# VH-VL binders against UPF0305 protein MTH_811: the designs that were tried, part 7

Target 1, 155 residues: UPF0305 protein MTH_811, of Methanothermobacter thermautotrophicus (o26902)
Amino acid sequence: MKGSDALIMALRNMAATLGVYDLMEVRVFLERSCRFVQERYRAIYVDAYMSMVVDSVLDLKAGFSGTPEMDDARYSLRDALKRLDEINAPTIVGLTVLYRTYVKGEPLHPPGTPFPGGFEVEKKDGVHYCPVKDKQSDNPEALCDICIARQSPLP

## First folded at step 21 (VH-VL)

Design e6 (from j4 with heavy chain S31Y)
Fold by ESMFold2, fold request of step 23:
Structure e6 (fold): chain C 155 residues (1-155), chain A 122 residues (1-122), chain B 108 residues (1-108)
Amino acid sequence: as target 1 above (155 residues)
Amino acid sequence: EVQLVESGGGLVQPGGSLRLSCAASGYSISYGYYWSWIRQAPGKGLEWLARIYHSGRTYYNPSLKSRLTISRDNSKNTLYLQLNSLRAEDTAVYYCARHPSTYWSSGLFDYWGQGTLVTVSS
Amino acid sequence: DIQLTQSPSSLSASVGDRVTITCRASQSVSYNWLAWYQQKPGKAPKLLIYGASSREEGIPSRFSGSGSGTDFTLTISSLQPEDFATYYCQQYDYRPLTFGQGTKVEIK
């Protein structure tokens, strides 16, 4: 069994143990983490993130097994696990981060996720861009450093 | 409810050093959030000095970095500010404040202490 | 450092008046990461508005914020006696964190 096969097997086993209360825990975590996200975006952001979490769990339960190429230290599994432990992330958040980063090769926020100022997460020429990645550099709770998206060019 | 109480102010000589304390209650400084020191000279506006994350990571106002140290003692639930080479311009009320560390907004201050006055005079 | 300049520096108004305070940034404040605080004499500042327009919990609806880029406003729609204070804007986009110089609102 390859390293990537072992990871997706572990993620599927984790997903099988998750229930409604785990999803409620994530919503509480996100609402607390987003208290000062601008009022008109807060619910939209929480709902978008929750949808991404649910989709990731359902995809794992349906047997997804893709393995994208991972080619730099910012994407190392050990670094991601360390960061998740440091922020005391709920198990289902950890599952989602690992799945999106190392199995699907997708950013932690879906393309089209809106940000204040009219910016959004986007994909151009096979590269994902996040408008706020660099602005989180002094926020240790942010997972932007393990996210595959790059900082959007300044306007 | 979070409460912050500063102490250690008073009259200090130019060229001296000062250590301020901020005792926190109602929330552990070892769980989440950033904690900052901010000062306000008499009749003047507010100036952010430094902050410390619950993990111990620190950030400083570059203009004062060489003279400031922010630190903490988790067992006493207390934050500290060390200010060296004191000058008359350092006369101010010094506040400690908490700010939430959220994914897309860090740097707001939702709880403030009462402040402690530092006077630098000969 | 990003400078925030408030206007006016002071004003005097009657109970019931609409009051508008402006804050101009020396460069664009990304993503509307701008806040407003109220400070009464001898007291610590109190957060009113975050994200340029979002009201903090417990803040009366007569306080509102608007603006983007370099120009932001705080509006008090019907001034009350307890609103006598100095108001500060603060940006949290760039480091170091910086505040405006303040606007003193005096009730006639």
Scores: ipSAE 0.108, ipTM 0.648, lowest interface PAE 6.2, mean pLDDT 79
Fold by OpenDDE, fold request of step 23:
Structure e6 (fold): chain C 155 residues (1-155), chain A 122 residues (1-122), chain B 108 residues (1-108)
Amino acid sequence: as target 1 above (155 residues)
Amino acid sequence: EVQLVESGGGLVQPGGSLRLSCAASGYSISYGYYWSWIRQAPGKGLEWLARIYHSGRTYYNPSLKSRLTISRDNSKNTLYLQLNSLRAEDTAVYYCARHPSTYWSSGLFDYWGQGTLVTVSS
Amino acid sequence: DIQLTQSPSSLSASVGDRVTITCRASQSVSYNWLAWYQQKPGKAPKLLIYGASSREEGIPSRFSGSGSGTDFTLTISSLQPEDFATYYCQQYDYRPLTFGQGTKVEIK
């Protein structure tokens, strides 16, 4: 079995055990995590994250179809799992991160996500760019190194 | 509610070492936040010393790194700071503080202890 | 290290006055990762503002923060008796974390 297939199966099994209570818990978690996000962005991020979580869980419950986007050139799955464990990420958060990164090949913030300073996540010529990626290299709770997005060029 | 209580301060001779404790309550130091030591010399500003993540990752102010050790005991929910080769300029109130670890707020301090005074003098 | 320089270092004001304190960074602070603290004698600093302009929970509306890049401002719209204290700015963009030298707000 391919690594990507094994991961999908594992994620499907995980998703099958998740319910409304888990979604409620992740909402609380995100609100706490975003407590010190600037006020004007807080609601945007919480809602965006919740949408990503819900979509991921629903996709996995419904049965994912398509070609996995797992790439060995990315942050290794092993290291990603270690990082998620290190930060005590809730299962549903870990599931979402792994699904988007290694299965869907999508950034942890969708294109259009705004960042302070008039920046946003962008997709150009099939490549995702994030303005904050390099700023969080020394923070284990910042999963930017796992994210498929590249650092946006300097303005 | 989060509470932090520093202890271990007092009079220390130059060349000696200090070992401070910070007892945390109302929140587990093993989850979700960084924990730092910050000091303030009498009548002066604030200086960040070190931080520790619940996983054991440590970070130090480069100016003091060689003399500092930050650690924690999860079973006691307590932080520690050791500073060696003490000098007169190390005289200060030493605070422990909590700060978020998220990428949006990884360096601000939302809860502080009352501080403990360390005086380095002959 | 990133240096934060506050202006003024001290000021005298009366109850009801509008007070403005500035904080200038030696380098641009990304994403407005700047906080303001209030400290009273014998007490630990208290968080007032985060993200340059967001008030911490429980902080009165008379406190406000603004600015971006290298220039930031804390404003007290109408000074109250309990507001006489020392105020510090702090950046959390660069390591090591650094504070301004402080601004003491005294009674005129």
Scores: ipSAE 0.611, ipTM 0.890, lowest interface PAE 0.9, mean pLDDT 91
Fold by OpenDDE, fold request of step 23:
Structure e6 (fold): chain C 155 residues (1-155), chain A 122 residues (1-122), chain B 108 residues (1-108)
Amino acid sequence: as target 1 above (155 residues)
Amino acid sequence: EVQLVESGGGLVQPGGSLRLSCAASGYSISYGYYWSWIRQAPGKGLEWLARIYHSGRTYYNPSLKSRLTISRDNSKNTLYLQLNSLRAEDTAVYYCARHPSTYWSSGLFDYWGQGTLVTVSS
Amino acid sequence: DIQLTQSPSSLSASVGDRVTITCRASQSVSYNWLAWYQQKPGKAPKLLIYGASSREEGIPSRFSGSGSGTDFTLTISSLQPEDFATYYCQQYDYRPLTFGQGTKVEIK
């Protein structure tokens, strides 16, 4: 079994344990996490995150059969797991992070996610770019180093 | 409700050390958030000293890094600060404070203690 | 370190006055990662504004923040008796975290 297959199976099993209560909890978690996000962006972020979580859980429950996007050049799965543990990430958050990063090959913020200054997460020529990636290098909760997105070039 | 109570302040001689405590209640210091020490000299502004993540990761003001140690005791839910080689200019009210650890708010302080005064004088 | 310079260092005002305090950063503060605090004598600072323009919960609407880059402003639209205090800006983009020198708002 390929490593990617093992991961997706593990995630599927994890997703199978999650229910409506977990989805409710994650919303509360995200609202708290976004408490000090600027007001104009807060709802956008919470909704975006909720969508990611819901989609991830549903995909996994439905038996996602796509081709995993695991890449050894990315933040290692081992280290990602360690990081998620370090920050005491809820199971559903960890699942979402791992699923998006290593299975879907998608950034932790969807393209189009806005940031102050008129910036946004972008996808160009198959590459995802994030304007805030380099600013989060010293914050373990940012998880930007796990995220597949690259730092956006300076305008 | 989160409450922070500093202790350990008092009169200290130059060259000595201070060890301050910050007893936290209403929230576990071992789960989430950053916990910082900030000081304020009499009639002066605020100076950030150090912070510690719940995992134990520490960050220091470079200007004082060599003399500062921030630590914690999870069993006591208490934050500590040690400052060595004290000087007169270290005289200040020392505050402990909490601040979010999220990528969007990892540096603002939402809860503060009332502070403890340290006076460095011969 | 990033220096924050507030203007003025002190001001006198009357109840009902519009008060404006400026905070200038020595370097551009990213994503408006700037906070404002109120401090009364013998008390710890109290968070007023975060993200340059967002009011903390429980903060009256007369307090507002604006600005971006290197120039930020705290405005009290109508000064109340309880607003006489020292105000500090603080950036949380760069380490070490730094504060402005403070602006004391005194009663005229």
Scores: ipSAE 0.595, ipTM 0.890, lowest interface PAE 1.0, mean pLDDT 91
Fold by OpenDDE, fold request of step 23:
Structure e6 (fold): chain C 155 residues (1-155), chain A 122 residues (1-122), chain B 108 residues (1-108)
Amino acid sequence: as target 1 above (155 residues)
Amino acid sequence: EVQLVESGGGLVQPGGSLRLSCAASGYSISYGYYWSWIRQAPGKGLEWLARIYHSGRTYYNPSLKSRLTISRDNSKNTLYLQLNSLRAEDTAVYYCARHPSTYWSSGLFDYWGQGTLVTVSS
Amino acid sequence: DIQLTQSPSSLSASVGDRVTITCRASQSVSYNWLAWYQQKPGKAPKLLIYGASSREEGIPSRFSGSGSGTDFTLTISSLQPEDFATYYCQQYDYRPLTFGQGTKVEIK
């Protein structure tokens, strides 16, 4: 079995256990997690996160496979799967990032997502760029290291 | 609500060591957590000393790294600080503080203890 | 290390006054990762503002923050008796984390 098949199967198995209650808990978690996002961006981020979580869970439950992106050398599949040690709100969000990155080839935050300072997530020549990626290198809780997006060039 | 209580302060001699504890209670972890020590010399400003993640990953102020050790016992929900080779300028109120562990707030302090005074004097 | 310089270091004001404190960073602070704290004598600092301009929960509306890049401002629109304290800015973009030297707001 190919590595990509193993990943999608693991993701599907986890997603199959998730219900409405779990998604409600994820929303509460995301609201708390975004508490200290600047006020004018908070709602945008929470909604974006939640939409990505819901869409990913639904896709996985429906048997969607997508186009695997397993050639990302920035984060090994083994290391990524280690983050899914138990089913809770944080790991569900992690699951979403893994699915988007390694199956759909998309970042957690879609192109057009704004960041303070007049920045935004961008897609150029098929590559996704995020303004904040490198600033998260010393934060173990950040999911940026497993996100497909690259650091945006300096202005 | 989150409560932080520092202990272990007092009078110490130059060249000695301090070992402080910070007992945390009522905390709710949203997306992980960081814990820091910050000190304040009498009548002076605030100086960040060290930070630790529950996994054991540590971060230190480079100016004091060689003398500092931050640690945590998750089973006791307690944070520790050790500072060696004490000097008079290490006299300060030592605070423990919590970081919300999100990528947007990993460096701010939302909860503080009331601090414990350490006086370094012969 | 990044240095934060507050201005002024101290000021005297009366109840009802508009108070403005500035914080200048030696380097540009990304994404407005700048916080303000209030500290009263013998007490721990209290978070007032995060992200340069967002009030912490429970903080009165008379407190506001503004600025970007290297220049930030804390404003108290109408000073109240309980607002006499020392205020600190703090950046959380660079390591090590650093604070301004503080601004003491005293009663006139």
Scores: ipSAE 0.537, ipTM 0.864, lowest interface PAE 1.0, mean pLDDT 89

Design e6 (from j4 with heavy chain S31Y)
Fold by ESMFold2, fold request of step 23:
Structure e6 (fold): chain C 155 residues (1-155), chain A 122 residues (1-122), chain B 108 residues (1-108)
Amino acid sequence: as target 1 above (155 residues)
Amino acid sequence: EVQLVESGGGLVQPGGSLRLSCAASGYSISYGYYWSWIRQAPGKGLEWLARIYHSGRTYYNPSLKSRLTISRDNSKNTLYLQLNSLRAEDTAVYYCARHPSTYWSSGLFDYWGQGTLVTVSS
Amino acid sequence: DIQLTQSPSSLSASVGDRVTITCRASQSVSYNWLAWYQQKPGKAPKLLIYGASSREEGIPSRFSGSGSGTDFTLTISSLQPEDFATYYCQQYDYRPLTFGQGTKVEIK
């Protein structure tokens, strides 16, 4: 079985152990971690992230995993696993990050996720852009080093 | 409830050194957040000095030279700031502060200590 | 380092007055990552405004912030006796984190 097939199988096995309580745990974590997220963006930000998590878990539970897009990934699987352990990521968050990055080839914040200044994650001409990626270089909890998105062009 | 208490201030001589402590309670300094030292000279504004991430990574204000060292002891839940080659301009109230490590707020301070005064004589 | 210059350095105003304090950055502050703090004598600073315009929980509605790019403003719409303090802007876009020089607000 090739490397991506082994990863997909591992992720499906992990997803089988997850339920509604795990999703509630993510929401509680995000809502507490959104301190200083501006009022007008907070619910939208949390809902965008939760939708990404729910979709990832449901895809894996249904046995649908999509077509692997490993070429968009910028970080080795081993380094990603180490990174997730360093930030004490819940299992469901780790599953989502690995699925999005190494199976779907999609950014860790979906397009349309809002950030301050009225900017958002965008996909343009096949490239994903994140408005805050380069601002997170001294934030070890940010997973921008794993994320396939590039920094948005200077406004 | 998160609380931060600084200690180790006082009167010191120019050229000397000092070690400031910040005892944290209500949250483990090894589980999350950034932990910073900020100072304020009498009648002056605030100056960020250094921060330490809960994993132990350190960051320094580049304008302050390597006279400062931030460190911690996780078993005592305590942050430290070492100041060497003290000068009169180092006279200040020294604060420790916590700030979240999230995509939105890695540079805002949600909890501050009461501060400890360091006076460099002259 | 990004420099934040506040104006005025000090001001005197009467209770009930509208007070406006400006903060100018030496470079554009992306995404309105600009905050305002209040500091009363002998106490640690207290966060008032973050994201240029978002009020911190528990802060009275007479405090408001605005601006973008290089120019930011803190407004106190009806000055109260307890608002005697020094006010600082802070940017959190660039490193090192920097604060403005302060604006001392004196009542009377």
Scores: ipSAE 0.135, ipTM 0.651, lowest interface PAE 5.4, mean pLDDT 81
Fold by ESMFold2, fold request of step 23:
Structure e6 (fold): chain C 155 residues (1-155), chain A 122 residues (1-122), chain B 108 residues (1-108)
Amino acid sequence: as target 1 above (155 residues)
Amino acid sequence: EVQLVESGGGLVQPGGSLRLSCAASGYSISYGYYWSWIRQAPGKGLEWLARIYHSGRTYYNPSLKSRLTISRDNSKNTLYLQLNSLRAEDTAVYYCARHPSTYWSSGLFDYWGQGTLVTVSS
Amino acid sequence: DIQLTQSPSSLSASVGDRVTITCRASQSVSYNWLAWYQQKPGKAPKLLIYGASSREEGIPSRFSGSGSGTDFTLTISSLQPEDFATYYCQQYDYRPLTFGQGTKVEIK
């Protein structure tokens, strides 16, 4: 309990320091990260992540917060902080990842986000499924190991 | 502009070892990308060997893992490939290359060096 | 490992010709994570196409890619003198990363 209150307080304090420069920085980061995404999906991903970032910052500034429903080693805060440091994530990206993972309990890709080949992140019986999770196991930039989504079953 | 320059090639005896260098300029190897070594035997196609992430985390082609080491020196902005127990089949041009680290673009090589020739003669 | 087989292995063509090169994967490339590279003699490969059909920045519009599943195609709509080179497909869906054996495009 005490840990979750400390996390929410830390995230709100971080959000209070963010402004227009930070939003521009995250957009540059996202554009760079999506450089080789197929063009039809690139705008979708950049816009979805930008909206997620903005919504997270606004929620925290307004004092709205959720209660974490998870206490699972898969969602270790220490592992998330290590991964965010390894990718040199902008502060606002780190805030968004931590907020979605540990406060909202939501995956890092919104449900319904399309993937090439007609696959998407799905929510079924309270569990999120990601079509690419296992394929990214050797990619440290892929935050799939701290994402609450599980690998979609094979067809 | 990113530039990659390989060095350390030349004639080597079977059973020996070699250490290749890749000097990077125009971009820090500590920032956000994977850096790979790829080789091309004379008159043949391309073979991916290994990659290193800016954090130092490494991945190897499983068929060659026991003989390869990829490493880096951030202060020199330089990547290295160590290949041991050399065989005639290791004769190739060795390239260093980089690719983005995001999951949807990982494995696309957008910058390549000009390569360094390694010849393993019997 | 995914085997990529290109066809033809070599072809001769004239400036202005339309050229088609195919790449067949031994397994489906589920997300069309398939790239094409151009390599001129004595030079490193250069990325042309990614995601099966997306052109890299600075690549002339005469280069196009298509296909899905196991079958992919690179098309050069009107060959130029600088296009005589060897072309490679590469999958980046599975590990290890693998390349096709190459298709050499020569002057007729």
Scores: ipSAE 0.005, ipTM 0.537, lowest interface PAE 11.0, mean pLDDT 75

